# VH-VL binders against Eukaryotic translation initiation factor 3 subunit M (eif3m), part 22

Target 1, 160 residues: Eukaryotic translation initiation factor 3 subunit M (eif3m), of Schizosaccharomyces pombe (q09722r188to347)
Amino acid sequence: DDEQSFAFLLEAVKMDNSTADEAVRELVQRAVNSPKYFFFDDIVTLPPVQQLEQSTLQLLGILSGGMTDDYVSWVAENHAHCQHQKFDEDAIARKMKLLTIASLATQAPNNTLSYGDVAKSLKIDENEVELWIIDVIRAGLVEGRMSQLTKTLSIHRSSY
Below, E stands for the ipSAE of ESMFold2; O stands for the ipSAE of OpenDDE; V2 stands for 0.75 times the mean of E and O plus 0.25 times the DockQ between their complexes.

## First folded at step 13 (VH-VL; framework fv_sutimlimab)

Design k1 (from j6 with light chain H35A; at its last look DockQ between E and O 0.75; V2 from the best seeds 0.82)
Fold by ESMFold2, look of step 13:
Structure k1 (fold): chain C 160 residues (1-160), chain A 117 residues (1-117), chain B 109 residues (1-109)
Amino acid sequence: as target 1 above (160 residues)
Amino acid sequence: EVQLVESGGGLVKPGGSLRLSCAASGFTFSTYGMHWVRQAPGKGLEWVARISYSGGSTYYLDSVKGRFTISRDNSKNTLYLQMNSLRAEDTALYYCARGYWGYFDYWGQGTLVTVSS
Amino acid sequence: QIVLTQSPATLSLSPGERATMSCTASQSVSSDYLAWYQQKPGKAPKLWIYDASSLESGVPSRFSGSGSGTDYTLTISSLQPEDFATYYCQQRDNWPLYTFGQGTKLEIK
């Protein structure tokens, strides 16, 4: 139904600070689990969201400005919270890795991000880096060009 | 190249136990949630269990809850399914599957479990 | 519990024909979690379509997926002999569980 879609929930909470607690929790659950939602500043700053549990607020803070290691540390102490709130730990972990690449891209000297630096930061095998870069570009977080010869990403734009 | 290789299937009597293994290679195993999916001979697909990337959270099909235990050893790149109190209805080909945003993007070839007297 | 019902159970067509099969959910499902898998006899399933309409790498462009809410469709515009297989839809909107449809067997005859 239209009322259950993520877009309707987000607009409802943005327009009405007195939105019911269950609708706010559904919005957060949908946002953290979504393969297509990455900009958590828009959610964490909403007054009804700021009334949620401290563990949820910590997660939203990590999603809005943290790195993969922040999430790994947080989730290690919050498995039960994720189970209760229906947060998909794997989806969020993947989202954090994409956001980490976007952050590295913003900081990259000469607009060039090496595959080695990505592999080190994400603690993954270098042979997987191109798959992650494809995903970060498809997410709209980074615009750039991969080079298999130099094993680098040449960055045109980073939105994070 | 991503590979998932299951083992440990076989013939077992009702009430018996088996432990399935899935050896993973070609990707960083510890970054992916993993699943078991089964298919009874000539039948459709049925999801059985999942385990989060770290092993910190597990979830089960209701009919296997309490009898099956999914686990992983990220240092050995191996997924496991301990199956206890097996029933005839558990007879199936058991697939190891890699999770990706709520889909199963890579599958093993399966290991056959037959529960029969 | 969300039940996925696929129709028809068996679809018998000749090469060159258009194939259409449906997946109907008992409750509304997010298209972000709706996938299709192809399985040939004796082989493991393969992810074929994800996000309801996105083709997995290596899937021919004659395949398409569409739908939203409760009604989803897989279409093959001009059937090739290699398209013989069983197709399953799958969803994940019933936390934490996953469900598959019962399959549509596409027979080339």
Scores: ipSAE 0.771, ipTM 0.892, lowest interface PAE 1.0, mean pLDDT 90
Fold by OpenDDE, look of step 13:
Structure k1 (fold): chain C 160 residues (1-160), chain A 117 residues (1-117), chain B 109 residues (1-109)
Amino acid sequence: as target 1 above (160 residues)
Amino acid sequence: EVQLVESGGGLVKPGGSLRLSCAASGFTFSTYGMHWVRQAPGKGLEWVARISYSGGSTYYLDSVKGRFTISRDNSKNTLYLQMNSLRAEDTALYYCARGYWGYFDYWGQGTLVTVSS
Amino acid sequence: QIVLTQSPATLSLSPGERATMSCTASQSVSSDYLAWYQQKPGKAPKLWIYDASSLESGVPSRFSGSGSGTDYTLTISSLQPEDFATYYCQQRDNWPLYTFGQGTKLEIK
């Protein structure tokens, strides 16, 4: 299936430092646009990937450890690049917001993340936070329990 | 509650122009990509145009390129579709839809555009 | 460029029966980018299934989606009166293009 094909592509690029540019670009495009791929450390460190243009490397760097604001700033200057490379700005933006939540979860004192902090960081209404928490949990980035009463997320695990 | 409300449809002659609007509410509009999808009478769905959350990138169906322009005003929570040089085949109910991971998770009720001589 | 072909065009069944409809892609489509929509006459489409097999919130469990590659299927285990509608599959694997199937009309026999 397609997930397997992506996995094979990724492994191929990992194993072969002379991977064709087209294959590397396909891997990167699929990764950045994917609603299920979030661990870009594996991608950004690959020698064939490091041969890509700086704008792409910057994006991958942001996806590997940056925050939403970093992406917002990057994309503001790279719309044409995204269009040319077929990078889905909206998908990436959503991805970055989920990664941001994961980051906040990792840093949350007493393993408790407030909805207010999430709302502030994502620049969204607090009423939308729960939906994002659900998505970040679905993405496997965070394990935890939501409390609508306390408006907090109790963190059991965070992968970012 | 997420709401999308289209307006601006109507009867227009071939070669004419219309500007559609979509008023969004119930969510942070500026964080979602938005789309126009149309449906000719008795026909299926056809994606028409997409605009990124910031408005920085736009994409179009080939048949409307150069004639249609998608835009947005995030300060007004409004999506637009400027349609120029309209053709009979552009006759359709035009939906605005919110993008979600490449899907359309919310739709308006549509505004009817009829192009006829 | 990816064309989705749905079959059958019309499916006539009675309440309680099992419904099966297909969506065939002209080339392989990732399940992550395959969705189904339900549309009733005079109403806007509603996202029904995403990621090929995940039910949207509010969708009854009698609905299911399956498939991979070029072949995807929507199944209703036991039809209810409210299930009679037109169903569209949709893909965005060839982003930035989005395409729909031509639809399967599920009508009451």
Scores: ipSAE 0.906, ipTM 0.951, lowest interface PAE 0.5, mean pLDDT 95
ESMFold2 (binder alone), look of step 13: mean pLDDT 92; pTM 0.939

Design k2 (from i1 with light chain S32D R92Y S93N; at its last look DockQ between E and O 0.83; V2 from the best seeds 0.84)
Fold by OpenDDE, fold request of step 15:
Structure k2 (fold): chain C 160 residues (1-160), chain A 117 residues (1-117), chain B 109 residues (1-109)
Amino acid sequence: as target 1 above (160 residues)
Amino acid sequence: EVQLVESGGGLVKPGGSLRLSCAASGFTFSTYGMHWVRQAPGKGLEWVARISYSGGSTYYLDSVKGRFTISRDNSKNTLYLQMNSLRAEDTALYYCARGYWGYFDYWGQGTLVTVSS
Amino acid sequence: QIVLTQSPATLSLSPGERATMSCTASQSVSSDYLHWYQQKPGKAPKLWIYDASSLESGVPSRFSGSGSGTDYTLTISSLQPEDFATYYCQQYNNWPLYTFGQGTKLEIK
């Protein structure tokens, strides 16, 4: 299936520094568009990937450690690039919001992340925060317990 | 709660123009890609157009390219569809829909567009 | 362009029976990009199953989705009166396009 195909493609790129440009681009396209792939350190460090154009490398860098605002700024100048590379701007935007929450969770003092901080970072209404937290937990990026009473997320584990 | 309310549908002659609107509420509109999906009377669903969350990118069904223009005003929480050079085959109920990971999680009630001589 | 073909076009069953309908793609579609909608007459479609097998909030557990590659299935273990509707599959495996199946109408026998 497609998931196995992606895994094979990723392994091929990891094993062969002379992987064809088309295969590398397919890997990147599928990774950035995927609703399940979130760990881009595994891709951005690959020698064949590092041969790609600067705009793509910038995106992968943002996906590897940036925040939502970084992507917003990048995509504003790279619409044509996204269309040419077949990057889904909306999918990536959603991905970045989840990664942003994960980043905030990692940095949260006393392993407590406030809904307010999430809302500000994502530029959304605080009433929407729980829906996003559910998604970030489902994505396996964060483990924690939500409290509607205190409007905080108690972090047990955070990736990214 | 999330709400999408379409308007602007009506009867128009072939070659005519019509502008549809979709008013969004109950969510941060500017963070979602938006779509138009149509359904001819008694027929199935057909995706028509999409616009990215920022409005920077648009995509269309081949049969409407050059005739339809999707746009949005995030300050007004409104999605638009400008339809020019309308044809009989464009007759349909037009839904606005919110995009989410490659599917549509919320839909409006639709607005009817009838193209007839 | 990926074409989705649903079968049967019409499925006539009685309450309590098991319903099975298929969605076949002209080429492989990732489970992450195969979804189902329920539509009742005069109403807008509702997201019903996403990612091939995940039930949308509010969807009864008697519904299930399965499949991979080119073949996907929606199943209702025991039909209830409110389940009679038209069901559409939808895919997003060919950026930037979305396509729907032609629908399966589940009607009361």
Scores: ipSAE 0.941, ipTM 0.965, lowest interface PAE 0.4, mean pLDDT 96
Fold by ESMFold2, fold request of step 15:
Structure k2 (fold): chain C 160 residues (1-160), chain A 117 residues (1-117), chain B 109 residues (1-109)
Amino acid sequence: as target 1 above (160 residues)
Amino acid sequence: EVQLVESGGGLVKPGGSLRLSCAASGFTFSTYGMHWVRQAPGKGLEWVARISYSGGSTYYLDSVKGRFTISRDNSKNTLYLQMNSLRAEDTALYYCARGYWGYFDYWGQGTLVTVSS
Amino acid sequence: QIVLTQSPATLSLSPGERATMSCTASQSVSSDYLHWYQQKPGKAPKLWIYDASSLESGVPSRFSGSGSGTDYTLTISSLQPEDFATYYCQQYNNWPLYTFGQGTKLEIK
């Protein structure tokens, strides 16, 4: 089972600071590219991960607490690094947009996030916002209700 | 409604060149990686090339490396494929495809490239 | 490079029958990176099943996908006339490259 294999790899690296460099790099590459993994604080803090290249550590820092624009700036200077590490630039860009929505949701006053604010932050057309909100809810990052009448997301819970 | 419309196909002799275009509409083009996928007459699908959302990274099928160049103009919502040193085996219907997490969620209708002496 | 082999090459069935087709990978593929497309003559392929088992919007519930590792299956529980088409599997376990199977043609007979 691939989901079980990734979870075992993560757990093994968490429990053993001497985990082989190949396994640590595989963990990072799978986490960064995965459409299912979003909690990078759990990875960036691991001692064997801290020994990786500075460009990789910068990316993990962006994934753990940054916004889409931080990634756009980073990748513009790191195309060759992504090629070497087998990081999927498009998958990461999409992940960053989902994480950005989750961050906006935790910061939203009155637990209400406007579609306009999402569109502005993601640099997308407002007509696309509901698609992205559905994806962020399916990813388990945000729980809430969309309203076409008010063009808002009412936030029940945000886990990011 | 997402739309992808290819153009620029035609008949060309071996060693010749063509440039394909794909006009995108109905979505924010600059947020998606884009791809060319081809299908030879009566045959299956073959991925040809991809370009990252910004245009900063490109990747190719080994048999087209050095001959084909994928590019994009995000200000015009257009994807391109410059095809040089064309060979008979490049004869195919060429599809523009939108990438999403590792699959292609939208496809154009294709533009036919025929390489024949 | 991961090779996807689809079987059978052609599948001849009548409406109402159950169709089963397979996609076998030359090495293990994560189910998150195994997908299926439907293509009718003269038309572009359409995404049909993603992540091995998730149906794309508008795909009838008579379709299902399953499998893991090297072996994946597409099943149609009771064939309808509109289901006769060619089906392709596709993988992306090997960044940056994409690979398609050669297709299974589902024919009416």
Scores: ipSAE 0.831, ipTM 0.913, lowest interface PAE 0.8, mean pLDDT 92
ESMFold2, look of step 13: ipSAE 0.816; ipTM 0.909
ESMFold2 (binder alone), look of step 13: mean pLDDT 93; pTM 0.937
OpenDDE, look of step 13: ipSAE 0.912; ipTM 0.953
ESMFold2, look of step 14: ipSAE 0.799; ipTM 0.903
ESMFold2 (binder alone), look of step 14: mean pLDDT 93; pTM 0.943
OpenDDE, look of step 14: ipSAE 0.922; ipTM 0.957
ESMFold2, fold request of step 15: ipSAE 0.804, 0.769; ipTM 0.906, 0.896
ESMFold2 (binder alone), fold request of step 15: mean pLDDT 92, 93, 92; pTM 0.938, 0.938, 0.937
OpenDDE, fold request of step 15: ipSAE 0.940, 0.941; ipTM 0.964, 0.965
ESMFold2, look of step 15: ipSAE 0.806; ipTM 0.907
ESMFold2 (binder alone), look of step 15: mean pLDDT 93; pTM 0.940
OpenDDE, look of step 15: ipSAE 0.927; ipTM 0.958
ESMFold2, look of step 16: ipSAE 0.774; ipTM 0.893
ESMFold2 (binder alone), look of step 16: mean pLDDT 93; pTM 0.943
OpenDDE, look of step 16: ipSAE 0.917; ipTM 0.955

Design k3 (from j6 with light chain S54E; at its last look DockQ between E and O 0.73; V2 from the best seeds 0.81)
Fold by ESMFold2, look of step 13:
Structure k3 (fold): chain C 160 residues (1-160), chain A 117 residues (1-117), chain B 109 residues (1-109)
Amino acid sequence: as target 1 above (160 residues)
Amino acid sequence: EVQLVESGGGLVKPGGSLRLSCAASGFTFSTYGMHWVRQAPGKGLEWVARISYSGGSTYYLDSVKGRFTISRDNSKNTLYLQMNSLRAEDTALYYCARGYWGYFDYWGQGTLVTVSS
Amino acid sequence: QIVLTQSPATLSLSPGERATMSCTASQSVSSDYLHWYQQKPGKAPKLWIYDASELESGVPSRFSGSGSGTDYTLTISSLQPEDFATYYCQQRDNWPLYTFGQGTKLEIK
């Protein structure tokens, strides 16, 4: 019953370099705003996407390989661009925090990520860290076990 | 525990002004977009305004544009709604709500604004 | 602008019965952007179902949500006394605005 869906749009743009500009812009808008889409390498590399505005390409680059601080710097200079392109600044900020945790998990020595390092990187209170870790696990970006005693995440698998 | 506590409601004449406040605690306030949602007596919920996590962007219901101003002070963990040129149809219980992925996961108990002669 | 219309406005049922209520959008809405809230008299609304079908933590499994496009449904398989409340649907697919339905009041018969 869905008339326009993200999955349909993504496949159409992937399969057809001549996809209409409006479809490409809708794909990007839905991807950056979506609570469920996290893998921006698949979008930023698409030839029709590379024809978009410089500020949009900078954002997609941050989403594909950056950290939360890169987004904070970018958005501070791009409020008007976000408003014009209908990018949800708050949704993207949350997405960047989840992606940052996933990146920290992938790089964690001995597959152990401290709550202190997460709190510092996200600039949040340490008592919030477990809620964010639950979110990153629910997103399917990280598999692991939390320990309140040692205040660490033991990483079994990271898919980011 | 996340808490949102509204204040500043009261009885005001048409054309008057009120300033609502929402004190936030139990979470990192500066990382969340914040909203005002109102409910007229015996009626449903109506979204009024939102402000981005940094305060850099604001958005309003059409019927309140130019009369209401949403703002925040992240150093004080406080959300504000300045309401000017109040009308009878603005009479409602005003909720402070925390945004999370486009829905509202925590709400205050509301502060009542009554616009009546 | 996207308008959400809830039906029925009032639903009168007895404990143990199945409740079904609908939310119809004037334009197609992604299920990721359609949510439900429960509100009891004198209380703030509570998030109940998000992403059309996902139950918020602490919501009993007798609740379910479904739908896509323009038509969404909240169902309670066997009503309990604590389920009598007003239910609102909400969407965020109408940038930059948020829209609620007008509510379905579920009353004891």
Scores: ipSAE 0.747, ipTM 0.880, lowest interface PAE 1.1, mean pLDDT 90
Fold by OpenDDE, look of step 13:
Structure k3 (fold): chain C 160 residues (1-160), chain A 117 residues (1-117), chain B 109 residues (1-109)
Amino acid sequence: as target 1 above (160 residues)
Amino acid sequence: EVQLVESGGGLVKPGGSLRLSCAASGFTFSTYGMHWVRQAPGKGLEWVARISYSGGSTYYLDSVKGRFTISRDNSKNTLYLQMNSLRAEDTALYYCARGYWGYFDYWGQGTLVTVSS
Amino acid sequence: QIVLTQSPATLSLSPGERATMSCTASQSVSSDYLHWYQQKPGKAPKLWIYDASELESGVPSRFSGSGSGTDYTLTISSLQPEDFATYYCQQRDNWPLYTFGQGTKLEIK
């Protein structure tokens, strides 16, 4: 299936440092646009990927450890690049919000993440935070328990 | 509750212009890509245009390129579609839709655009 | 570029029956980018199934989606009166283009 094909492509690029540019670009495009791919450390370090243009590498760097604001700043200067590379700015933005939550979860004191901090970091209404928490959990980025009473997320695990 | 409310539709002659609006509420508008999707009477759905969350990027159906312009005002939570040089085949109910992971999770009720001589 | 063809165009069934409709893509589409909508006359479309097989909130469990590659299917195990509507598949695999199938009208026999 398509998921298997992506996995195959990824492994192929990992195993072959001379992978064709088109294959590398396809991998990157599929990865950044995907609602299910979140671990870009493996991609950004690949020698064939390192041959890509600086703008793309910057994006991958942001996806590997950056925050939402980093992406917002990047995309503001790279609309044309996204258009040319067929990078879905909105998909990436959503991805970054989930990764941001994961990052916050990892850094949360006493393994407790407040909805307020999430809202502030994502620049969204606090009433929307639960929806994003559900998404980040579904994405497998965070394991935890939500409390609407305390407006906090109790973190069991964070993969970011 | 997420709400999208379209307006601005009406009857127009071929070659005419209309400007559609979509008022959004119930979510942080500025964080979502927005789309226009149209449906000709008795026909299926057709994607028309997309604008990124920031408004920095726009994409169009080939048949409307150069004639339609999608835009947004995030301070007003409003999406727009400027339609120029309208043709009979542009006759349709125009939906405003919120983009989410490549699908449209919320739709307005649409505004009818009729292009007829 | 990717064309989605739905079949049948019209499906006439009775309540209680099983409904099966297909969405065929002109080229392979990732399941992550294949979605279904339900539309009733005079109403806006509603997201129904996303990622080929995930039910949107509020969608009854009698609905299911399956498929991969070029072939996708929406199934209703036992039709209820409220299920009669037009169903559209939609893809975004060749972003930035979004395309819909022509729809399958599920009507009461």
Scores: ipSAE 0.918, ipTM 0.955, lowest interface PAE 0.5, mean pLDDT 95
ESMFold2 (binder alone), look of step 13: mean pLDDT 93; pTM 0.944

Design k4 (from j6 with heavy chain S54T; at its last look DockQ between E and O 0.77; V2 from the best seeds 0.80)
Fold by ESMFold2, look of step 13:
Parts: structure tokens; C-alpha cells; sequence
Structure k4 (fold): chain C 160 residues (1-160), chain A 117 residues (1-117), chain B 109 residues (1-109)
């Protein structure tokens, strides 16, 4: 019942190509910072969103189809843009790692993703991989079973 | 087993300086934004400063802006707070806190800074 | 910029009673950015409730959080001796700033 709730804002922008610029910018800012929103192709394709600055469109493209390294390169040149647009660089970095795991899971041969491949792709210690897998499952991006004995994730479903 | 251990607090006169350190262990420090939060004796919590995971962006409470500098050394897993031009109202227990999706999921035990003449 | 006002400042109750405390924001805050911390004397705060209503791991089910917009509530259904502490709400919706409420002290009557 909050008129500016993310769900209401997303629906308003989807329904009306003439939505005010402030509402479109607020939608994007909330989406990139949100711990619960992961499906950026749905946002980047909206006509009012496509009128935003190129740096913002580049970020949304990375969130919709890129990997963690793409974000690392982008943010290194865009600290001032993030500050101006109120983008949380840390939250986006975490989101990119979760999306990267989901992408690896979708592409994993034999529905098996090794902890080593995750650690390499995310550039983290292998000891931390299970924490990230728990987060990606909690986010609803992947369903599967972890095995610390074999250091693998057996993927039952990937919905990214 | 996340640990955050602050150090560098002490007694200092108004106008003086201190540098606080926070040693991090049990997690990949370079993937987290880090914060300083303070609590004056008998008072509530007050956020002071944050630094992004790379160190590329910093933000401050208005009353400390220009006097305090947050920094990090990701190769040493250490967060810093340089405090200059200290005032009596800066007297507080200073906590190091780990940022996670906009909340603070782990805190140190704090280091006490007392500013008095 | 966003001020969080907690009420009451002190809540004096006995074990077994129900506790209710509020956090009121000066501007609307997304529930995804409203959090609660428990602090006992001489100890660091601990994350207790995140995203307005989600309990942190290890928090007893007698705790609940609710609210949206400007009004948020923490409720304890039947107080236990270990629940007596100070509770702070915190928001991050006013980027880049983080704001805490002034706290509600829950104490033995």
C-alpha cells in the first residue's frame, strides 16, 4: 500500500511510456540496490529506461547478461556516476556474484558445478563458496544440493 | 567465524588526532563495504562513515566530514578511521561493522575514544 | 536526513508478558531497508531482524517484525529473561546515509 513500493513502481513504469523521469530513475536505483531483485532484462528493455544515461544503460546490460569481471571494470570508471545516481557499489557487486553463479549453474555440464569453478570465477577463496551457494539458493536463482565431500553443487533447477 | 577487532582508541585533548584500526578475519575482506558506527556513553548508535569494497567511494556523517577519513588496505584486511580536530562530542565507543545488503551483520567489540581537557 | 523515532523510550515489563515497540520514520522507507538490532549492556549490537520482518539466524520465533512506509513494529510474544535489552531500528533508504533510531530499552519491571 506504499505508492512508491518497488512492485507498484515497476508496474507503473511498465504500463506507461510517459512515466515521469524521476519515477524511472527511482525504479532503476531501487532495482540495482535491492537484495531481492535479479531480473534486469525486464527493466533494461523498458522504453523509458532506455532514455537514461549511457553509463546507467551499460550497468543494466552488465546486470542482465554480464559477469562479475564486467562489473569490476565498469565500477572502476564510474564511482562518481554511482554516487550521483545513488547506486550502492557494494550491493551491486554482491548481486553480480550471485548472478554469475546462476549463469554458471545454467551452463554447467551434467548439472554439476564444481566449487573450484565458482571460486575461480568469483575470485574468492574456495572455503567461502558454500556461503555464496546458500545465498544464490536463498535468492531463488538456483535449486540444488551441495556436497562438501566432492566439493560440487548438483543442480536440480536454475531459473535465471 | 567472522572477527572484527578494533584498536587505537584512547584519551585525547580537543583538537587532537587519533587513528583507529579494525583487523578483519574469517571472511574475504575485499568483497565487503565497511563502516564505522559510534555510541556515546549512555546514548544510542550513530553511523559515522562507510567505504566501498574497493575503497573507491567514501561517505561520512555531516558532522565529521572534513575531519575524519575512512580508508582500507585490502592486502592487510584492515579498515582505518583517521580522526582529526577531535571535539568533546566525538567521545564514544567506535565500532567496526561489516556491511551486507544495507545492514550490519557483524560488529567488533569497539574501541573507546575519549576527548576531554 | 531520515529521522527514526522509537517509542516508547523505555518499556518496563515482566517475563511472560507481550512487548511491542515502534519505529516511526520521518519519510517513507522501503521495508527492505528497515532493520532491527539487539544490544545488551557492555556488548556490541547484534542484527536481529532484517527487511522489516525476517528474523536473523538464531533469533527465537517469539520475535516478529512488521510494518511498511513510515511505521514499523517489533513484537515479542512472551518475554524471556534474555530478551531484556535495548533495541534499535536502522534504515538505509536515504542513500548514502544510515540512520538509527534512539533505541527502546526493554527492562524488568
Amino acid sequence: as target 1 above (160 residues)
Amino acid sequence: EVQLVESGGGLVKPGGSLRLSCAASGFTFSTYGMHWVRQAPGKGLEWVARISYTGGSTYYLDSVKGRFTISRDNSKNTLYLQMNSLRAEDTALYYCARGYWGYFDYWGQGTLVTVSS
Amino acid sequence: QIVLTQSPATLSLSPGERATMSCTASQSVSSDYLHWYQQKPGKAPKLWIYDASSLESGVPSRFSGSGSGTDYTLTISSLQPEDFATYYCQQRDNWPLYTFGQGTKLEIK
Scores: ipSAE 0.707, ipTM 0.873, lowest interface PAE 1.3, mean pLDDT 90
Fold by OpenDDE, look of step 13:
Structure k4 (fold): chain C 160 residues (1-160), chain A 117 residues (1-117), chain B 109 residues (1-109)
Amino acid sequence: as target 1 above (160 residues)
Amino acid sequence: EVQLVESGGGLVKPGGSLRLSCAASGFTFSTYGMHWVRQAPGKGLEWVARISYTGGSTYYLDSVKGRFTISRDNSKNTLYLQMNSLRAEDTALYYCARGYWGYFDYWGQGTLVTVSS
Amino acid sequence: QIVLTQSPATLSLSPGERATMSCTASQSVSSDYLHWYQQKPGKAPKLWIYDASSLESGVPSRFSGSGSGTDYTLTISSLQPEDFATYYCQQRDNWPLYTFGQGTKLEIK
């Protein structure tokens, strides 16, 4: 099982500060490209990961607490790095949008997130917001109830 | 509704050039990576090229490297494929497809490219 | 670089029957990166199953996907006339490459 393989790799890196560079890079690549991995605090703090190049660490930092715009700025200057490290810029962009929504949800007044705010933050049409909210819920980043009537998401839980 | 509409296909001689276009609508084009996938007559699907959502990164099938160039104009919601030095084996229906988590969730109807002497 | 081999090349069945087709990868592929498409003659492919086992919106529940590692399967519990088509598996585990299987043509007997 490849999911188990990733889990084992992650645990290996966690337990061994002398983990080979190749294994660390594989972990990072798989994590950033994955449609299901979102909690990068567990990775960015690992001593072997901290030995990676600054560009990669910057990306992991963004994935750990940044917003979509942070990634936009980073990727604009790091296309070659992404190519070299085999980072999927589009996958990461999508990941960041979901994390951004999760962040907004966490900060939403009265546990209510407006579609308008999501649209503005993600720079998308408001009519696309619901699709993204569905994805962020599927990703397990947010629990809540959507209302097309009020164009809001009622937040029950947010993990970002 | 998401729509992708390819154009620019046609008959061309070996060594010739064509430029394909894909007009996108119904979604925020600039937020999605885009791909070209081709299908030779009676054959299977073959990924050809990918361009990131910003246009900053491109990737190609080995057999088309140096001959094909994928590009995009996000202000026009349009994807392009410049094909140079065309070969008979490039004959195919060329689809533009929207990338989503490593799969292609929307496809155009395709535009036919025929390379023949 | 990862090669996907689908079998059988052609599957001839009748409506109501169970259909099973396989997609074998030359090396291990994560289920998150294995997907299936349905294509009917003269039409563009349609995403059918993503992440090995998740049905795309609109896909009937008689469809299912399973597998892990190098072996993946698409199953149709009871074939309907509209299910006869060519099915392709696709992977992107070896980023930045995307590859398809050669397809399984499901035809009516």
Scores: ipSAE 0.902, ipTM 0.949, lowest interface PAE 0.5, mean pLDDT 95
ESMFold2 (binder alone), look of step 13: mean pLDDT 92; pTM 0.938

